# Designs tried in a protein design chat: miniprotein binders against q9rrp1. Part 3

Target 1, 274 residues: q9rrp1
Amino acid sequence: MASLNSALRTAQHVRTATRGALLWGYEQKLAREVKANGKLPRHLGLILDGNRRFARAAGLQREMGHSFGADKAHEVLQWCLELGIPSATIWVLSTDNGSREPAELAHILSLLEREARQLAVDPRIHANRVRVRAIGQHDNFPPQVLAALNNLEESTAGYEGMRLNIAVGYGGREEIVDAVQSYLRTQAAQGATLEQAAENLTPDAIGAHLYAADQPDPDFIIRTSGEIRLSGFMLWQSVYSEYYFCDVYWPGFRRVDFLRALRDFQGRDRRFGK

## First folded at step 24 (miniprotein)

Design wb1
Fold by OpenDDE base, fold request of step 25:
Structure wb1 (fold): chain B 274 residues (1-274), chain A 102 residues (1-102)
Amino acid sequence: as target 1 above (274 residues)
Amino acid sequence: DPEELEETIAEAQKLLERAELLLRFIQRALEWAGSPLLKWAQRALEQAKKLLQKLRELLKQLEERGNPEIKEQLDKLEKKIEELAERLKKIAEKIKQLEEKE
């Protein structure tokens, strides 16, 4: 009997160590396959969902789910840089999230301030010349959060590497409204009448006034948490996006899950309505 | 019962994983001292202390069962519990030092 239980324990430790090594070996193989294919999204969208559910499932405080979600965003940034993805937009906070409990919103904003300050001094940002922008409506953000976001944007404004958009206070309908308002202000500054502004209104005119108008539309949008919806993320720009819904909470999103998503994108025929 | 023993070991492992997650959270919260992060670090520390207590209780229950076949697992669990306790102590000291500066 003793020999069988030692063999079962050795088999469980060997199973855990072999699962780790097999997972690592598979991930490295998958990374090579994704790199060798070379078909990467020009602009990757990421809907960061499941932070609260992750914390709940782990029996952790809600706040810890957001903190682990922030750490995961740093890992994904690294993976994007390693693959040479030219642009990424990460959705951290929606406009609708303003209706959250004030204590949770204050947490998310304090976390955003911390992460913005970390990114502003991150050697990876500077070494890779990553241009970071916050996109969304920020007028109601605490002054210290705005200062941290502005410092991050200013410190990276001259960079021509990867584009990283951090969608905070972001809503896709609100972005379209802001774009139309910006268009109308531009038309007015050019001396256009309201009728002329209406006649000159095209999809491209709206597109030119979106928050990240200097970047291509998202080729690929990944959402975590198992939710099969965009919830307004890049509502205008997503017209020809490929979508990947991952049944993993954001803090649990692994490099292997990311590489699987990219492999799935690589296998897609993008018809663009043809 | 061997099944109750495996369940108790599995519970101890889940509690240990949760305590390790809490420790990582607290460590990160303490890298950037400031309200509200310090208050969360304090709350997380108290949760980790409660998990540590539960782990010690589960360890005692497993030891009292006197199963020689689990001894190596218990010794590994004990070592991890004491490593966790020492890390929690250092974190508590760091939290206190940060509170005295605010």
Scores: ipSAE 0.018, ipTM 0.302, lowest interface PAE 7.0, mean pLDDT 83
Fold by OpenDDE base, fold request of step 25:
Structure wb1 (fold): chain B 274 residues (1-274), chain A 102 residues (1-102)
Amino acid sequence: as target 1 above (274 residues)
Amino acid sequence: DPEELEETIAEAQKLLERAELLLRFIQRALEWAGSPLLKWAQRALEQAKKLLQKLRELLKQLEERGNPEIKEQLDKLEKKIEELAERLKKIAEKIKQLEEKE
């Protein structure tokens, strides 16, 4: 009887290793299929949701959920580079997240500073010529966080590789307000009256003043956590986006889940309202 | 019951993995002297100590069952628990040194 339980445990470890190898083999097959199709998003949006829920489910502090969420963002950047996705926007912090505990916000900002400093010296950023920008409202950020973000932007400003936007202090309504304010300031600097500025206001005029106006609109937006909503993410730009809602918390998001989302996008017929 | 023993080992492995994750977090948090992260490092250290205590209780329950077939797995688990305990001690000392500098 002793030999049967050892054989069953060895068979469970071999089944777990074989399931791991089968999952890896399936992931490599799926990666080949996605690459062979060639229909990739020109701009990928990512809503990074479930960090706190992941930590809670794991019996960990909320702060650990954010740390694992940052580590996962580096993996997804690598996956985007390996597939040749031209642009990505990742939503790290919303304007509405000001309702978080001051401690949790200070941790997220400290993580953002660390990750910005790491990215500014990351060989993958420089070797792939990745242009990184922070998008959102940053006026109330700590000076050291702003300095780290600015240094990352300056260090990559001349790069013509993948475009990476890090949405921090970002809200979709706030972006539209900032775009309209920027438009009005531009019109005023050109000597336009308020009436002329109103007559010249078009959807394209607003679009030209958005935080990432020099990039295509997002073709595909992935949200983690099982939540079926955008919460204002790229509110203006998302008008013709495809959406994928993954029932996995962000720190648990796997390369196989990402490849499944891209395969789902490849199967979609984008009608653009026709 | 062999099934209860496998469940208890699987629970101990999950608790160990959680404690190893907490240790990595606390180590990263302690690289930031004078940050709000020190208070979180303290809270995370207390949680890791509670997980370590639960792991020691589970190990003791597994040892009391006296199953010779799991002895090598228990010895590996014990070694990992003691390595975790020593890492937690070093982290606690480093937190205390940072508190004395503020």
Scores: ipSAE 0.015, ipTM 0.286, lowest interface PAE 7.3, mean pLDDT 82
Fold by ESMFold2, fold request of step 25:
Structure wb1 (fold): chain B 274 residues (1-274), chain A 102 residues (1-102)
Amino acid sequence: as target 1 above (274 residues)
Amino acid sequence: DPEELEETIAEAQKLLERAELLLRFIQRALEWAGSPLLKWAQRALEQAKKLLQKLRELLKQLEERGNPEIKEQLDKLEKKIEELAERLKKIAEKIKQLEEKE
């Protein structure tokens, strides 16, 4: 039965090798198709979910999942730059995450500080003139985190290339409240009465006071981890966004997954414009 | 059985990657935060020990099959496992030192 076992070993090797080659070939074909189509999101939203589940599946502590998630965010930034996607918003930390254990929250904030400092000197950011902003509620962040975020924003403020928004301490309901408060303060500074402010209120007036008002609304939002819900991500801006829900945890999000999402985005206008 | 051998090698490679990343992360976390993450680091080190034990079990399974065609792969796997064991020991010593300092 030696010749049979040899034939089975050869067949298994061929099956494994052909699967690997087919997957690589598929990714390359998909990349060419996405580039040839040319339709890309003007503003891509990314809801990073599954960091803790990824760590659990790998037998790792929760904090490690967040670190791998940060590493994946760098990969996705590179993919966006390669394709020329002009704006992206990445949801890193929600306002609801404040109920986490103090040690986990401290690690997330320390990771944010380190990543912000690294981005401020990252050659990719400067060579591609990426303007980076942190959006969300930051008043209660430790001073060293605030300093790192401010430096990153100031270091890139004049750039007119890709725009990258890092949503940290962010919640969509809180963003709307902040926008309304900003609107009311502007009206009061102009001498408007409350009745005049109410009469002047339009959807555009609220939109002008959102965190990233100078950018187009997101037209495509990718959420990892298989959850099919918005969870408050860009509530005002996302009303007409197309959504893509991916079954992989964020740290395991591959380039082929990204390209599949973009191909799906490219196909949607045919279905709605008919 | 060739299919079982391939699956065992693939599992070992997966566990090796996980163990290396975990040990690297524990080391970075201890350099960053020190004592605030000490309890987390101890739990993470326990997970790294489990991964290393599983890797040694897989290596033993592969060696017991006695397949000479994979000897180079087994030698590489064994060397990497020993490297990870040394990293684990060093991290455990650092955790103990941090516990005593605190």
Scores: ipSAE 0.000, ipTM 0.129, lowest interface PAE 16.9, mean pLDDT 78
Fold by OpenDDE base, fold request of step 25:
Structure wb1 (fold): chain B 274 residues (1-274), chain A 102 residues (1-102)
Amino acid sequence: as target 1 above (274 residues)
Amino acid sequence: DPEELEETIAEAQKLLERAELLLRFIQRALEWAGSPLLKWAQRALEQAKKLLQKLRELLKQLEERGNPEIKEQLDKLEKKIEELAERLKKIAEKIKQLEEKE
């Protein structure tokens, strides 16, 4: 009996190792194919969804799902750097998440503070000259979270490498409202009447006042969790975005799933409504 | 049923952990005097009160079952519930004092 159980365990380990090696070999092939094609997104959007569902499926607390979701964001940053993706926006927290359990929100904000402090001293950020920004409405954030975000932005403000936007307290309707308000304040400061401000209001005028207006619009948006919707993510900027919906919870999102999404993008013809 | 008793104890423990997380949130939110987080602290307080009520209901159900083997665990749970209740009361008073200053 003992020898059969050892042989079954060894066979299971060999099967797991062989599956692991096959998956690794496939991932390395796919990475070479994606790199060889060279058609990468100029601005990658990521909707980080499924943290709570991942935790529930693993028998873990919701908070652990957000922690593993933060760890996954560091992996995706590494994958973006390795491929040379120039810009990425990651959606961590929506404005609508103000309807969540306050304990869950406090945990997310505490994670955001921790992750912002870690990124501000991350050798990969500095070595690759990654410019990090927080985008969204932050007026309601804890002072220590704001201080950690500001320190991260200041520490990277002079960098001309990859652009990383962390969308926190972000909503796509709220961004448009903030952009129109910023436009109106600029027009008023120039001595424009309300009528002149209305006449001068163009799509490009709104676009110039959006968050991260110094970056190209997202050409590719990946959403995890199997949900087939944007939920207002980059609502204005996403008009000509390609979309990829991955039926994987965010903490379970693998490099192979990322490379499959990029291969899917590479196969698309972007017509821009022409 | 011993399985139903273990499930009820496990539910009470999960509710207790959630109430402790809410209280830690509210305490942090109240350290941020003048923050828009006062509205969040109020919402968290009302959620923590609801969790505490559910915990008291579960404790009462566990006590009514009269199992002498769990009495020490129930006494520990009761003590934690009353510690949470006293913390919630102090938090409610502090929230009210902050609302009266705005």
Scores: ipSAE 0.006, ipTM 0.232, lowest interface PAE 10.6, mean pLDDT 84
Fold by ESMFold2, fold request of step 25:
Structure wb1 (fold): chain B 274 residues (1-274), chain A 102 residues (1-102)
Amino acid sequence: as target 1 above (274 residues)
Amino acid sequence: DPEELEETIAEAQKLLERAELLLRFIQRALEWAGSPLLKWAQRALEQAKKLLQKLRELLKQLEERGNPEIKEQLDKLEKKIEELAERLKKIAEKIKQLEEKE
């Protein structure tokens, strides 16, 4: 009985160690394939989902799931920098989070403040000259969160390297409304009547007033947690995006999962590279 | 007018790229997720149909001008439009199959 149980524990340990080595080797092969192909997203969108479910599966408080999710976002930033992806937008907090309990929301906002302050002094941001923007509606954020976001934006405003957009307090419908309002205020400042503003309205005019209008539309969007919903992420810009739905919770999103998504993005290009 | 002709060809090429991207996304979404994305895919397919209609109108406009200097460009555009139309047909058939299984 003791002998049988010890043999079972030994066999399971060997199995998990062997699987780890094989997975690592597969990841290295996949990284070589992705780099050799060379086609990368010009603007990668990331919908971070599954923090609450990750915590539940691990027997943890929901707040800890969000903390692990924040740590994972730093890992993904590093992967983007290593590959040279020129623009990324990560969706951290939507306008539709009103159903969350107050303690969870307060924790997410506290994490946002901490992460924004840490990112503002992160050597990777400055060494790679990453320009960071916070996009969304921030009017009701606590003053310390606003100060942290403003400091991050101001300290990187002149950088011309990678562009990183942090979508916080973000909803796609709200972005479109904000763009129309910005368009109308610009028309009014130029002396246009309402009739002239209406006649001047085009799809390009709306597009020029979106939060990150100075960047290309996203061409690839990854959503974790197995949810097959678009949920309004970059609603105007994403109609032409390629999507990848990954069936893992965000804190468990691994480099091999990221590389698989990129290989899938590359699949069209390989048809011409016989 | 050579300048007007070049602008029309450039518009057609832009629309072609947009349509190709949209159809590719619909196809991949249906391959990975199937029925959960059905209503989104139906809406996206209608947008792709409108883009193809616009492309066919632009091609007809260019063909009516009868400029022999751009015949090779028109043949390339026509071939790509037919490729996209065939992909659209296959996607529509896949959506119908998924709708019937529900």
Scores: ipSAE 0.000, ipTM 0.102, lowest interface PAE 19.8, mean pLDDT 77

Design wb1
Fold by ESMFold2, fold request of step 25:
Structure wb1 (fold): chain B 274 residues (1-274), chain A 102 residues (1-102)
Amino acid sequence: as target 1 above (274 residues)
Amino acid sequence: DPEELEETIAEAQKLLERAELLLRFIQRALEWAGSPLLKWAQRALEQAKKLLQKLRELLKQLEERGNPEIKEQLDKLEKKIEELAERLKKIAEKIKQLEEKE
């Protein structure tokens, strides 16, 4: 009986070790396949969802879910840089989050300040000439958060490498309204009448006044947490985006999940279906 | 009773994962913010102590079964519990340091 029990214990150990090696090997194979294919999103959108649910599943306060989510965002930035993805937009805080408890919102904004200041001196940002912009409505942010965001944008202004947009205080409907207002103010400054401004209004005119108008529309959007909706993320720009919905919470989003999403993106044209 | 044994091991692994995450959260929060999160960290540390006690109770139940088939799983679990206990002790020391600065 001892011999049988020893054989069973050995089989269990081999299964555990083999699973770990298979997962590592699979990730490496995926990485080689994605790199060899070479087709990458020109502008990758990321809807970070599940921080609060991740914390609840772990029996932790929701503020910690946001902290792990911030760590994950740094990992994803590294993955984008390693693959050479030229543009990414990460949605970290929507305009609708005003229903959150004040302490949670204050924590998210404090975390944003810290992360913005860290990015401003991050060697990866400067070595890769990453241009970072904060997009959204920021008027009601605490002054120290605004200062951190401005410093980050100023310290990377003029970089022509990867473009990273941090969507904070962002909503797609609000972006469209802001774009229309910007358009109208430009028309008024040029002496246009209201009728002339109306006649000049086209989809391209609105597009030119969106937050990140100098970048191509997103062609691939990943949303975590299993939600099959975009909730207004880049509402105007995403009309023809490919979508990938991943059923993990954002803090648990792994490199293998990212590579699977990219492989799926690479295979879509060969299927001739969206 | 192999199904009950596997369920107990699974419960212990779930509690271990929860305790590991909680201790990491506490450590990061103290490094990130320091004394503003002290009250939260103290409450979270008490939660971690309760998880650790439950883990030790489950380990004792598994050891009392005397099942040689799970010996390596029990050794791994015991090692993880010891690692958590040491991390908990270090976090408690950090909290006391922050209390003394106040």
Scores: ipSAE 0.000, ipTM 0.137, lowest interface PAE 17.4, mean pLDDT 78

